# Ledger of designs, part 317: VH-VL binders against q9nrl2r1430to1533

Target 1, 104 residues: q9nrl2r1430to1533
Amino acid sequence: GGVHELSAFEQLVVELVRHDDSWPFLKLVSKIQVPDYYDIIKKPIALNIIREKVNKCEYKLASEFIDDIELMFSNCFEYNPRNTSEAKAGTRLQAFFHIQAQKL
Below, E stands for the ipSAE of ESMFold2; O stands for the ipSAE of OpenDDE; V2 stands for 0.75 times the mean of E and O plus 0.25 times the DockQ between their complexes.

## First folded at step 18 (VH-VL; framework fv_nezutatug)

Design bb20 (at its last look DockQ between E and O 0.90; V2 from the best seeds 0.54)
Fold by OpenDDE, look of step 18:
Structure bb20 (fold): chain C 104 residues (1-104), chain A 121 residues (1-121), chain B 107 residues (1-107)
Amino acid sequence: as target 1 above (104 residues)
Amino acid sequence: QVQLQESGPGLVKPSQTLSLTCTVSGGNIDYGYTWHWIRQHPGKGLEWIGSIYYSGRTEYNPSLKSLVTISADTSKNQFSLKLSSVTAADTAVYYCARGPYTSDHYYMDVWGQGTTVTVSS
Amino acid sequence: DIQMTQSPSSVSASVGDRVTITCKASQSISDYVAWYQQKPGKAPEPLIYSASYLYSGVPSRFSGSGSGTDFTLTISSLQPEDFATYYCQQANSFPLTFGQGTKLEIK
């Protein structure tokens, strides 16, 4: 592929991935490691999937992109109690996202 | 862009059940987020009634808990409010709203236009 | 329940004025405060979340500050479209609660 400027969505995904608190969200939860995850979370999503959708230009509106990101966080908070490292990381990353999303 | 629209009877008799529906467009109700019902008595402030998570879990205002039921219908992309045994005190504009799903803080970033419900015999 | 005491209940001001609205929580709620603007006959519209962050599209003349129990909404230079009722809301815990509102009127 050719070299091009990152879109706002691409840039934000890069920033999210690079964030210290992105580790719970980089890829889909392993069913092997977390056997009951997919019994609880019906719409799994992760930053790598979102990045792929961005690369494929599947997001026509910022709201669609934001929805997927929010789904990602929602899944985290639905599955993980508030005092877990995952939830704490998610809380911080979501706050970061909300700030950055204002630029979209 | 996500939009919320309240609907239901504008007039309810005392002791009956108030039933409202919030129809969500431009987004999926089971696609994250938290969904809220808020009301505003004429000339008064805002009162939170209850919320339903995209997972179906609910939270209710303790002052109304025994009388309130919030549910969601993902097939219709709607969530609903039922308030039983209504009195004149339940006359208000009722709003549905959306907020992000968070671990410990809840804001309302998208609101419906509101629907007026009058309780009168 | 966490009570949000908003002050003043009403304020008269002129275009160009600096306006400050305060909200006091009955207990510490960190920075979990939102502010809403409501015009007559309309639904509330979000202005600020997490005490100090503006929603997209909100003019920069709006600002929020505070942490713990004391919070402030400030309009640096009042514009005609800013005359409305403003509400604070604690987002810290259920039940969610609002301040009683501040009606900002034209002097």
Scores: ipSAE 0.299, ipTM 0.827, lowest interface PAE 1.9, mean pLDDT 93
Fold by ESMFold2, look of step 18:
Structure bb20 (fold): chain C 104 residues (1-104), chain A 121 residues (1-121), chain B 107 residues (1-107)
Amino acid sequence: as target 1 above (104 residues)
Amino acid sequence: QVQLQESGPGLVKPSQTLSLTCTVSGGNIDYGYTWHWIRQHPGKGLEWIGSIYYSGRTEYNPSLKSLVTISADTSKNQFSLKLSSVTAADTAVYYCARGPYTSDHYYMDVWGQGTTVTVSS
Amino acid sequence: DIQMTQSPSSVSASVGDRVTITCKASQSISDYVAWYQQKPGKAPEPLIYSASYLYSGVPSRFSGSGSGTDFTLTISSLQPEDFATYYCQQANSFPLTFGQGTKLEIK
């Protein structure tokens, strides 16, 4: 990761956060509000955590950054039935991400 | 850079179980992707066999469902295909592939090199 | 099961030509189509997803279009490396299915 890659990761994360469908992904799911979530999802992750990893330069390769973003969507689809608002938001945000990630 | 490599015997006798393994390098098999088996018969097109999700959930082609098992070993970073009771019709080039996990569509964005399996006496 | 029918089965063309390959689904699949290129003795390589989006590293002379049942892959100015077999794939529902292929040959 050069300086240009770090700027690109930051820009992409900002675009994801600003997207209308980011609401299920901003922060980790609450164990109190959703008691069984962490029994099903073994590698939880959210946009605030990914953004912090970008700020701390923890991604050595673009593929590592992409893998964390994809894991975030996969957790959403694994936990939430297809017809839920969360899964539909995930589908739209993932499609947006796939387009933006072409630029990396 | 994620790479996939198929391995297994190239020759299998009728009625035996075909066993293939896909080894994944440059990435983690349990990291939110879907993993696929596809085959290509001689002189024919591509046929999807089945998939396994990072979570262990599977989907199988209904034409093969009772004969197919797909499994994963995260400690070895591998996923495997077992096809029971093979016949000459199972002679093909077998590919493993990766795709993003999606809620409503299923694409293969990385492919292995393929391995030829012949079923004969 | 959703059948994918490609046309034509083969195309003979010259370098610099514009080539169009079509794929028809037996029922509506929205824009859930992928396209792959396969050269002899090699694995398929991804070209396009969601009917019209190019994968990273795919030359811009490739384009895709369509929605519903009718889809096209277009090569705007054919290059020597583009002579291969092309497959469409419906990505909408299980079982996943592929078109029978279109062989693109040099004239």
Scores: ipSAE 0.528, ipTM 0.877, lowest interface PAE 1.8, mean pLDDT 91
ESMFold2 (binder alone), look of step 18: mean pLDDT 92; pTM 0.946

Design bb21 (at its last look DockQ between E and O 0.15; V2 from the best seeds 0.00; counts 0 for: pae E 14.1 > 2, placed apart)
Fold by ESMFold2, look of step 18:
Structure bb21 (fold): chain C 104 residues (1-104), chain A 121 residues (1-121), chain B 107 residues (1-107)
Amino acid sequence: as target 1 above (104 residues)
Amino acid sequence: QVQLQESGPGLVKPSQTLSLTCTVSGGNIDYGYTWHWIRQHPGKGLEWIGTIYYSGRTEYNPSLKSLVTISADTSKNQFSLKLSSVTAADTAVYYCARGPYTSDHYYMDVWGQGTTVTVSS
Amino acid sequence: DIQMTQSPSSVSASVGDRVTITCKASQSISSYVAWYQQKPGKAPEPLIYSASYLYSGVPSRFSGSGSGTDFTLTISSLQPEDFATYYCQQANSFPLTFGQGTKLEIK
């Protein structure tokens, strides 16, 4: 909702994209590279999609934005075993997100 | 380490609203966790009542017929349970709990001590 | 709703015995089971998540296994402090549900 909330969402997405551990989350998982991903993950989402939704003013509530970010992490942890580089990156990026989101 | 503490009245009359608060210390109500209420009836097992996310989204046990409301006040680091129209069947020990949402499945890794609530005339 | 059925409902065993408690889900829940220990007058304490992973500080005599619908909690060498009631919980989907409990009595 509001113009100041949308600019805060954009700033937070930019911070996530710039983080070293964002690499698993920048774009939707490639079906070519990971053929079974979409058999397991029912609601795929990624930072580029979330950023587009912010740019198009598709989030009416902060909770909707936060839910998409949390869905992104949940997908990572559902698909990737906990000891993988992807899951470890997800854990670190989520911790960073939680710190930054406290500032909203 | 994070600690959860239930508070509220131990005795409630039938037809009244039971109101409990869980205070979180040693940590925060943060994104990536789910916050739960569970109860244990005398001589019976555990029953999940409901869950609240940091966003304010809630999930409730369908068996409680929309009698339950869970809310959070993140500025006070608390979340609460209201159960309306109580009867003797609502006599139980009530627990609050936290689950790591980061596992994307609902485990309860921290529990409060529990508070006994008796519903009687 | 996913029903979790524990067996046995109670067991009496001696110190040093191997004890196995089972939990059956009414439908597949992959590996999404937790186990809890509850001593009299105390809150449940987490033992195991995701069927087989021990929480930090849980004694190594506890182990869990299973996937799909059939899950087990094993105590390899029963100690006197293990007298408690044990619960499984499906962590897969709402409504969250618990097994009815297994009371472990030490003779």
Scores: ipSAE 0.005, ipTM 0.579, lowest interface PAE 14.1, mean pLDDT 87
Fold by OpenDDE, look of step 18:
Structure bb21 (fold): chain C 104 residues (1-104), chain A 121 residues (1-121), chain B 107 residues (1-107)
Amino acid sequence: as target 1 above (104 residues)
Amino acid sequence: QVQLQESGPGLVKPSQTLSLTCTVSGGNIDYGYTWHWIRQHPGKGLEWIGTIYYSGRTEYNPSLKSLVTISADTSKNQFSLKLSSVTAADTAVYYCARGPYTSDHYYMDVWGQGTTVTVSS
Amino acid sequence: DIQMTQSPSSVSASVGDRVTITCKASQSISSYVAWYQQKPGKAPEPLIYSASYLYSGVPSRFSGSGSGTDFTLTISSLQPEDFATYYCQQANSFPLTFGQGTKLEIK
C-alpha cells in the first residue's frame, strides 16, 4: 500500500502503543503464561488486534473503536487486581486514552 | 452510539417487588464497562442502588432496606433491577447508566432517560 | 460510607456571573470526583470526571478542581442553558455517593 495520512483512529492506536504503559496490552495474553486467563476473559482483545481492525477499516463509528479499547481495559481490570503492575499500567493508559478519546 | 432505556411497571404496591429492565442499544452489556442503577426520590438527590460489571459481578448499596438484585441477560442485551418489599420510600425516578470499567473509580458517562416508579396502595 | 457535602444547596445568579459550587468528602478520595448537570425532568448529564477533566462536548466555561477532600465546580461565565441542578459524586469506593445537589437559579 501507499503512504497516507493516518486517520484519527490510527493515530490514537499509535499513541497508545508508544505509551510506556502499553506493555500489558500489545498482544493477546498467552495461554501458556496465564493458563486461567481465557476461563475468565471471554472476549479477549489487544492493541495489535485493534490496530488490524483499524487498518481494515472495520470501525465505522468512533464509538465502535472506543468500545474495543474499553473492552481491552475492562479485561485488564477484571483479571488483574488493582495492586498489580498490569492494573496500574492499565489505569494510567486508560486515563491517557480517555483524554485522547475526547478528540475523536 | 450507546443508548439506555429503562422499562417496567410505573406502579407497584407496598410489600411487592419492583422490577425494572434497562435495554441497551448501540453496545453490548457483555462487552466491557460497568452498568449501574441510580434513583432519585421526588425533589431529592441521587442515590446509587447498585452496579453490575460486564462479567456479572455485582455491587449493592448496603443502605437500602429493600432487597436488591441486579442481573444481566446478554441474549437480550438487558440488565435488570429487582427491589423486594418496597415501601413509599422507594418511589422515585429510576435511572440506568453506563460507566467505564476502571481499577478503582466509578463514573456514569451515559444515562437512560429514567422511568418513574410509584409505590402506592 | 463516604459522605459528600455539597454547598450551597441553592444559588441565584445572573448570566455572565462566575459561579462556584463546592463538595467536601468525609474522607480523602484522591481525585475521584465526578460532576453532573441535571435539568428539570431530565436525566443527569456528565460534566467532569476525575475532578478536573471535561467530558467531550462540555463547554470550556466549566472547570473542576480539587483533590483529597475538597472539590470545586466552577462556571466562569454563566449562560442561560446552565441553570440547572448540579451534583458531585465520589467515585472512590462503594457505596457510590452523591452530594445533595446545588440548584442554580436565575436571579
Scores: ipSAE 0.847, ipTM 0.939, lowest interface PAE 0.5, mean pLDDT 96
ESMFold2 (binder alone), look of step 18: mean pLDDT 93; pTM 0.953

Design bb22 (at its last look DockQ between E and O 0.28; V2 from the best seeds 0.00; counts 0 for: pae O 5.9 > 2)
Fold by OpenDDE, look of step 18:
Structure bb22 (fold): chain C 104 residues (1-104), chain A 121 residues (1-121), chain B 107 residues (1-107)
Amino acid sequence: as target 1 above (104 residues)
Amino acid sequence: QVQLQESGPGLVKPSQTLSLTCTVSGGHIDYGYTWHWIRQHPGKGLEWIGSIYYSGRTEYNPSLKSLVTISADTSKNQFSLKLSSVTAADTAVYYCARGPYTSDHYYMDVWGQGTTVTVSS
Amino acid sequence: DIQMTQSPSSVSASVGDRVTITCKASQSISDYVAWYQQKPGKAPEPLIYSASYLYSGVPSRFSGSGSGTDFTLTISSLQPEDFATYYCQQANSFPLTFGQGTKLEIK
């Protein structure tokens, strides 16, 4: 395959995935590992899902892309207590994203 | 890119209510963020006044709580500060700022330029 | 309330110098510390979040470290544009509080 220039959305997703604090967000939470997750979180989402949506050009507006990213973080903070590694990672990653997203 | 801009009267008389509005552009007030008011007295440091969540939940500096009201109007993409019974001690540059929406951790990653408010008779 | 005590209150330095500013929290706040740079007549600009992470666009000569109660902001090689006032802030809990600031001046 040829080398393609990544869109702004693609670039941001790549940067998020490569971030050290992306580990809670790379894929959907396992119902087996976290049995009550989907009882609490009604709109699950993860970076792999967002990446797929980007690849499929499902985001027509930057706001739509941002909304999904924020949903991802919101889910994390809703489910995880503040002192958990997941919440702490989410806090840092979200701060990172907010700065990057200013370019959109 | 997202920008915040403070607006309101630059002069307020003692005992009156200071009213400021922060207008968000290049982005929107939504559930992904927390919105803050901070002030800086001339030649002094930064003082947090209060914050508002997208849900409407507010947090206030205890030293100002009885006098402060923060509200948001998402339809206008604005959030506001009201400080009642002002004195000379409330003369300051007032900043609005945005931070990430988190459970309990609050950074301020985007700031307005600030607006000067002078309390004088 | 959590108090943030910065030191020094002011520091004079020359271009190329290594500068370190410290901030001490009155209680443990994990790594929930931000650093801001403020130039005269301007709004604060974020430098660091979560004690050690640089915001995008911040030069790599800036770095932050610390956890618990003791935090540091370091400029490895001071540049002319770095002369400003710096503030730490605890993001652990309400009320949010800032350090009193450190004014970095030209020697």
Scores: ipSAE 0.022, ipTM 0.687, lowest interface PAE 5.9, mean pLDDT 91
Fold by ESMFold2, look of step 18:
Parts: C-alpha cells; sequence; structure tokens
Structure bb22 (fold): chain C 104 residues (1-104), chain A 121 residues (1-121), chain B 107 residues (1-107)
C-alpha cells in the first residue's frame, strides 16, 4: 500500500485503457441497450470506475485492485459466449493484464 | 494474501457421504474467481474433482458427476464438497484451490494445505 | 479426456546440473499448460502458467516451453531446495487433468 504502489496501479490502468482491446470495458454496459445484462451480472464494474478508485486511493491492498480487474474480465466471460468479439477482446486484454500484473 | 484451508472428518465409513469445507480468507469467494477441488491418491497423483464459479455455476469430473456436489456459502466465505457413496478408492488427500475465471484455460494459483481422508470400515 | 504423460518418472541429479522434465498431451492444447512443484508433506505450488510464464516469486532458473502437445520444464542450475515432485496440468478443457508426476532427487 505505499504511494509507489498506487502509482503502479495508475500506470497499469492507463495501459489497459490504451490497449486496442479495451473497448468493451471502458464504461458500464448500458441497461437500455442490453436489458438482461444486470439480471445475469450482479457485480458490474468497468475501467473508468477502477481508474476513479485508483485516483481516490480507494484500494488499500494490491489484491483488491487485482480482484476488481479480474471481476471485470469474469463478467465479460460470464455474459458473452466464447465466439463473440467481446469475449475475444477480453481474452487478449486479460492476457496482457496478467503479464503486466507480474510486475506489481 | 488469499489463504485457503480445508476442514472435515479424516475418517469416513464406506457408503457414507464425504463432506469437506474450504474456508477462504484474504479474499471473497463470489468475486470473479473459480474455486476447485482436487484430490491426490497414494501413487496415482492428482485428480481434479470439480469447480464452482463465482457466479455459482459448477463443473464436475464426468467420472464422479453423479456422486459429487460442490456448493458455496458466501456469507461464511466457504465452498464445500460432498461425495456420496464413498469406497476405499476415495481415500486421498483433498485440496481446495483458486484460479482466475478465463474463457479459454484454467490454472490453480492458490492451494489449500490439504486434508487427509481415509475411507475404511 | 486429455491425457498428460510425463517423463522421466524420476531423476537423480547434482547441484548445478540442468534438469529437463517433459510432458506430452494426447491432443493439441495450444500453450494451456501449468507446472506445479510439490515438496514432501506439502500442497502443490504453482510454478508456470501458459507453458512459459513464471509466477511471481519463482526463481529465474525455472523455465517452461512448448506448444501443441510437447512441453518441457527446465531447471537451468539445480539447487538443493528443488528436491520435489513436479506435475504438469492441461488447462485447456474439462476435465482438467494432470501428469503422473516426476520425482526429482538431489544426489
Amino acid sequence: as target 1 above (104 residues)
Amino acid sequence: QVQLQESGPGLVKPSQTLSLTCTVSGGHIDYGYTWHWIRQHPGKGLEWIGSIYYSGRTEYNPSLKSLVTISADTSKNQFSLKLSSVTAADTAVYYCARGPYTSDHYYMDVWGQGTTVTVSS
Amino acid sequence: DIQMTQSPSSVSASVGDRVTITCKASQSISDYVAWYQQKPGKAPEPLIYSASYLYSGVPSRFSGSGSGTDFTLTISSLQPEDFATYYCQQANSFPLTFGQGTKLEIK
């Protein structure tokens, strides 16, 4: 939990947002456009929310930050079939995240 | 930081139901991960029994599917294994484990200490 | 079900040796292989995921390689604390399956 650890979280979130496959994860899924999403996904989260939590120092442990990022991917895989563009983007971005997270 | 600990009886009689519980600390069972049961028979190595997802979905080894139930109690941050109609062949060390939920592959990145179960009259 | 076959079943080597353990899948599994180390009386511990990526805290003398059906775990310079049994696991599809293990003994 020090200031250097929080800077690493910010750097990682910025890299995720800039990644080509971030498009399904930038903000929460629209209930109007996808009306059944929130019947299936009970703990919604997105990169903009995670970034705000990092900026407000809401993560006390690295594990809490990692858990929110993993939840974001798990929601994608739970809602979207494996052959969809969203699930494929999620798979690639999660692989990128796992490599970067080893450096935390 | 995440720690897993198995608990349950070490001795079970044939035809009874084996019941084990995994207690999770330093993390939340309903928070984006997959939770596994694995056992290790003497001389036979490791066997995956089944998994429960953070969402409550389950997957079972087909060789055990009619005999196994995995469930979760999120209020206690625990998940459990029930194996019915046990025989001596079910004697093993039983482990619980965690892995990230992925679309393509399943690794086990945190393991419990294991608990020995003997099935004997 | 995908069978994972490890070789050798055991190996005895000296400190400083290079040790290679192999794992063969009965069908192609891309790079979806994990490796675990198990010391006597202890639970397995993760070493490698996705065939070649080390978990945090794993010494750099460990490496993994392979894709498709043939995979290897290499210890580049064996240390006394590496005495253990090593398991591969296919992580591609259910049921998840493990190799039968390789026991590494230090001379």
Scores: ipSAE 0.460, ipTM 0.868, lowest interface PAE 2.2, mean pLDDT 91
ESMFold2 (binder alone), look of step 18: mean pLDDT 91; pTM 0.944

Design bb23 (at its last look DockQ between E and O 0.04; V2 from the best seeds 0.00; counts 0 for: pae E 13.1 > 2, placed apart)
Fold by OpenDDE, look of step 18:
Structure bb23 (fold): chain C 104 residues (1-104), chain A 121 residues (1-121), chain B 107 residues (1-107)
Amino acid sequence: as target 1 above (104 residues)
Amino acid sequence: QVQLQESGPGLVKPSQTLSLTCTVSGGHIDYGYTWHWIRQHPGKGLEWIGTIYYSGRTEYNPSLKSLVTISADTSKNQFSLKLSSVTAADTAVYYCARGPYTSDHYYMDVWGQGTTVTVSS
Amino acid sequence: DIQMTQSPSSVSASVGDRVTITCKASQSISDYVAWYQQKPGKAPEPLIYSASYLYSGVPSRFSGSGSGTDFTLTISSLQPEDFATYYCQQANSFPLTFGQGTKLEIK
């Protein structure tokens, strides 16, 4: 433990998690709650997974980090129709992310 | 940070084809984004021309559809606009822009500085 | 096509004033509206997405509201750098369309 300065990736993940529209993305989709999800989405990912990868220093390039975030949104839009709360939240969160990511 | 830059001839003769390229730097043309062309006639508002997806799928303004072709070269991190049979009405500042890949909602969060194209004989 | 009608086309105001610009869509577009600011000789810059969300770096004096067909951009206290032309845009469906613009000029 201990207090340390967050990396740019860590900080961005924190900001994403704190965003009002992060709720669809905080954890992997439950197969129990959504039985067909993993039949459709073959590369599941969520903010908690991305955070873990950041903590493990698995991202060597900003582009790799961005790719995972974009995958997360892509999965959302692949599975959820446009008028769903999930898709709408994803749209807003992604716009937020794209602006913040310019600093990377 | 990601930047977009338009390039191409600033002068095009009537009936010729306007050709512009948007070069993306500090970022990638990938599946997370949509890529747009917008133009602005002198002293006028903004007009959407078309959009291209990473997949190569395109959407065009119906008023220009028969004359417009948008393509992308991801290996060069560029996407292009071709507008055939131009007239004086096509004189404008042309912008390329980036937006998020969403569930069919299209915002433009990064813009090029724009390039002026004049159609004149 | 979805038409976006802005009002007013132009407005004169003074520093410190509260300014309101409206945009009306020809059909319901939920909250799929963006607002852009354009200064002379410059490219449009995004201010707001999804009707009410500010892009990072946009001053808090800017705000957006609305859903369905009626949308509003508000500047609570006008600053010198805010004099520009503002555009709304519907992001609901193709063809993408913009309002005709509102030129905000100094009184």
Scores: ipSAE 0.021, ipTM 0.720, lowest interface PAE 5.3, mean pLDDT 92
Fold by ESMFold2, look of step 18:
Structure bb23 (fold): chain C 104 residues (1-104), chain A 121 residues (1-121), chain B 107 residues (1-107)
Amino acid sequence: as target 1 above (104 residues)
Amino acid sequence: QVQLQESGPGLVKPSQTLSLTCTVSGGHIDYGYTWHWIRQHPGKGLEWIGTIYYSGRTEYNPSLKSLVTISADTSKNQFSLKLSSVTAADTAVYYCARGPYTSDHYYMDVWGQGTTVTVSS
Amino acid sequence: DIQMTQSPSSVSASVGDRVTITCKASQSISDYVAWYQQKPGKAPEPLIYSASYLYSGVPSRFSGSGSGTDFTLTISSLQPEDFATYYCQQANSFPLTFGQGTKLEIK
């Protein structure tokens, strides 16, 4: 909503991007390089897109912001088998996100 | 258009360490790709040496595992190969390559030009 | 390790011929096969990924097929510029492995 919430969303996104396990989530998966990804994942999203939405004030409620972040993790777990480096990174980053999101 | 270029000494003595660097241009080392070293022995086929992920995790050919180290310096947009205790059998053309980042698919969609390394006294 | 066995080792053919190169995996690898073309003195170049999908810029006379253990690369009408060595690669699991190559010579 207001300036306080937008600053909190921005701070949280910055902390996620800085986290060591952010590497699978920084940008959208390339259709050219991973052609089957978008056949499986119907609502793609990544940290650069979420950060852009925060910068453009597109989130009106904290729940909308949280939903996009959780969608990002859900996509990771849907596409990647549980024992992969990507899924493990997603699990650790999601745990970090849940801690930081308590401050919203 | 992304390009990969290998660099390093073309002649290495037996028992020394072979060190090569791959410089990435027209793109960045990021989470969208995996980064590989492959070599081609004279008159023979291709052998995968190893892979490094953006996170710094590595996978090595078991035949070379105790002898090989692959590392990346993302601030310089480079990744490197060290192969210790080389012999004449390590004489080859060495390629760096890039592949799409997936847990299930390891294709090489961009290759460097290759650098010839000869192991000889 | 998954072995990739190519046949034939070499092919001599005329411009306009249909050429088929076969690659056999020592165990099932689904459709995780890539094909590369290497011209003399140059790096390999990607042709096909996921057994049958052409990379951008690859002529439509190239095609791939197969799943499981048996894979083929076909050139439907051979051109003079297709003189090269062709390699298959399993992309299924580490260690990544390549076929031994098929040298295509134009008569």
Scores: ipSAE 0.006, ipTM 0.580, lowest interface PAE 13.1, mean pLDDT 87
ESMFold2 (binder alone), look of step 18: mean pLDDT 93; pTM 0.952

Design bb24 (at its last look DockQ between E and O 0.84; V2 from the best seeds 0.63)
Fold by OpenDDE, look of step 18:
Order: C-alpha cells, then sequence, then structure tokens
Structure bb24 (fold): chain C 104 residues (1-104), chain A 121 residues (1-121), chain B 107 residues (1-107)
C-alpha cells in the first residue's frame, strides 16, 4: 500500500508520546520494578498498547479511544500518590489530552 | 457513546431507605473514571451526594455521609446509591454522572437524565 | 467545605446581549472550576472545565475565566437557546460543591 495520512487517533497518540510528560505511560509498568503494581491495577494499559490498537483499527468510536486513554491516567492516579513525579506528569499530560480530545 | 440511566422507586416512605441504581452503557464502570451521585431538590440547586472511583473508593458529602452508601457492581456495570432514613427533605431529582479520574480535581462530563424520588407517607 | 457564591441569582437579558455570571470561591481553588447549563426538566450539561476550557460542541460565544477565588462565565451574544440556569462547581476538593445557580431569563 501507499502512504496514508494519520488518523485523528494516530495523530493524538503521536502527540501524547512526544509530550515531555509521557514517560510514565510509554509502556506497561514492569512487574520486576514494581512488584505490587498488578495486584492493584487490574486493567493495565499504556500508550504503546493504545497505539497498537489504533494501528489495528480497533477503535470504532472516539469514546472507545478516549476510554483507554482515561484508563491509562486513572491507573496512574490510583497507584501513584499525588506528589509523585508520575502523578504530576500524569496530571499535566491528562490536561493536555483533555484539550486535544475536544478536537476528536 | 457512554450513557447513564438512573432507576429505582419514585416513591419512598419516610424513614425508609432510598435505593437507586445507575446503569452505564457504552463503557465499563471499572474502566477508569469517577462516578457521581448528585441531587436537586425541586426548584433548588445541585447538591453533590457522593462519588465512587473505578477502584471502588468512595467519597461522601459530610452532610449525608452517615446515611449514604455508594457501591458498584462491575458484573452489571452499575453503581448504586442508598440513602437511609429519608425525610421529605430528600425529595429530589437524583442524577448519576461520570467524570474523568484525575489526581486533584473532579468534573462531571456525562450525566444521566435524572430520576425523581418523592418521599411521602 | 468550599463555598461557591454565584451571582447574580437571576438575570434578565435579551437576545444579543452580553451576559456575565460570576462565582466566588471561599478559598483559592486554582482553576478547578466547571460550569454547567441546565434547561427546565433536563439534566445539567457541561459547558466549561478548568475554568476556561469549553467542552466539545459548546458554542464559542461561551467563555470562562478566572483563577484563585474569582471566576466568570460570559456569553458574548446571547442566543434564544441560552436561556437556562447556570451553575458553577468547584472541583478542587471534596466535598464537591456547586454555586446556587443563576437563572438567565428573557427580558
Amino acid sequence: as target 1 above (104 residues)
Amino acid sequence: QVQLQESGPGLVKPSQTLSLTCTVSGGSIDYGYTWHWIRQHPGKGLEWIGSIKYSGRTEYNPSLKSLVTISADTSKNQFSLKLSSVTAADTAVYYCARGPYTSDHYYMDVWGQGTTVTVSS
Amino acid sequence: DIQMTQSPSSVSASVGDRVTITCKASQSISDYVAWYQQKPGKAPEPLIYSASYLYSGVPSRFSGSGSGTDFTLTISSLQPEDFATYYCQQANSFPLTFGQGTKLEIK
């Protein structure tokens, strides 16, 4: 096939990944580094997973895409106290996302 | 698209327990977000009752805390409100709502249509 | 608890008018304020979050501003469908609290 223009979902994922505060969300949390993470977080997700779902056209509605992104943030805030670097980064990235999501 | 629908008895006798359920469609209640109950007495403003996070953690209005229980049933994709020992002051339209799960603030971006509950003997 | 004092309680205006509604928080709440519109017999609908950001679908004639304790909702040119009751809400901390509402009526 040829080169295709990025979809709105693809574009937003690219923007999220490129954001300075994306580092906690780029990939799934390591069970080795955070042994209790998966005891607390039952629906883990990360930007690389979301990107893969976008690439596979698994999102038929914007709401489905938004749900996964919100899940990603909620997991962060559930596990990380407010004063952690992860939570602070998440707060800023989520704010960015909320603005960008209005364009979907 | 996510939709919320309140359900339960529209009439409750004084001293009984008001029980309402919010059924969520188009999304999962354990899939992020914070879920809220809000009420509005006839001709009055909005009053936050309480919230339940997707994790199951709850927050209640202190003015109602001793009488309110909010719970979630992920198998039914519902969350519920129980308000015990009701009086006429609890007559209101009851709304369930959804908001983003954030670290430090809570908005309500999707609302149910509301259900009227009248407390009367 | 954080109190949200909304003013005015009611306002009469005409189509095309500029309308301003204010909300004062009893303590600083940064920009953690939402505004809702409620029409008779309907559920509230979100207009603004984080003091100044419009939800998708909200007309650009709506705007929000403020930080700290003083917040404002402005309708630059009132349209017939804008006659409703508006509520501010602080999202800073529990318990979540609303302003008492502003009923915007036709003059």
Scores: ipSAE 0.490, ipTM 0.877, lowest interface PAE 1.0, mean pLDDT 94
Fold by ESMFold2, look of step 18:
Structure bb24 (fold): chain C 104 residues (1-104), chain A 121 residues (1-121), chain B 107 residues (1-107)
Amino acid sequence: as target 1 above (104 residues)
Amino acid sequence: QVQLQESGPGLVKPSQTLSLTCTVSGGSIDYGYTWHWIRQHPGKGLEWIGSIKYSGRTEYNPSLKSLVTISADTSKNQFSLKLSSVTAADTAVYYCARGPYTSDHYYMDVWGQGTTVTVSS
Amino acid sequence: DIQMTQSPSSVSASVGDRVTITCKASQSISDYVAWYQQKPGKAPEPLIYSASYLYSGVPSRFSGSGSGTDFTLTISSLQPEDFATYYCQQANSFPLTFGQGTKLEIK
């Protein structure tokens, strides 16, 4: 993983956080507000956690970083029906991510 | 990098069950992807057989109805295809593929090399 | 089921030519189209997703366009390695379906 590779991951995460559709993904879903979420979602993850993993140099391959971001979107689509604001935001943010990820 | 490899018998007799396995390396099948089986008949185009999501949820081509089963084994990092009651019409090259899980659209961004299956007496 | 009608079925072209392949969906699928290249004896390889976005490592001479029902794949300057069969795929809904392919032969 070199320093320039980790800087690219950080730049991508910053762009995702800044995107208007990031709001469902900034932090883990609250079990208090959504009691059944953790019964359904096997591997919860969010942008704040991914950013911390970047800061701690926990990603050794770009594919590991990409997999966590894709998992984040897949959890959204698995839990939320397609007509929800969360799923629609996820669709738009995932499309933005796929464009930005080509730059890695 | 993620690589997919099909394995299974190349020759199957009519009425038997075709069983194929896709072994995934360089990534985990229990992460947030969709895993597909596609086949290509001799001299013809591509036919989607079905998929399994990382969650275990499946989708099948209705043209294959109850003949197809797709399953995953996370301990071996594999997903598998069973196609029952095969006929000569099931002779094809079989591919496994990966795609991102989306709410309403699906692409195949990584493909296996393919394995040829012949159904013959 | 959404039928994908791909044309032409084959085309012969020279190195340096501009080649256009079309794909028509039987109903609107927004921009949910992928394109694949398949060389003889090999698996399909992804070229384009969402009608117009190139996968990493795909040469810039490839481009895609379209929305709704009408989609195109264009090779701006044909190279010898582009000899292959090309498939479109609708990614909008299950069952996923492919066009029947366009065989591109280099003269």
Scores: ipSAE 0.628, ipTM 0.896, lowest interface PAE 1.4, mean pLDDT 92
ESMFold2 (binder alone), look of step 18: mean pLDDT 91; pTM 0.944

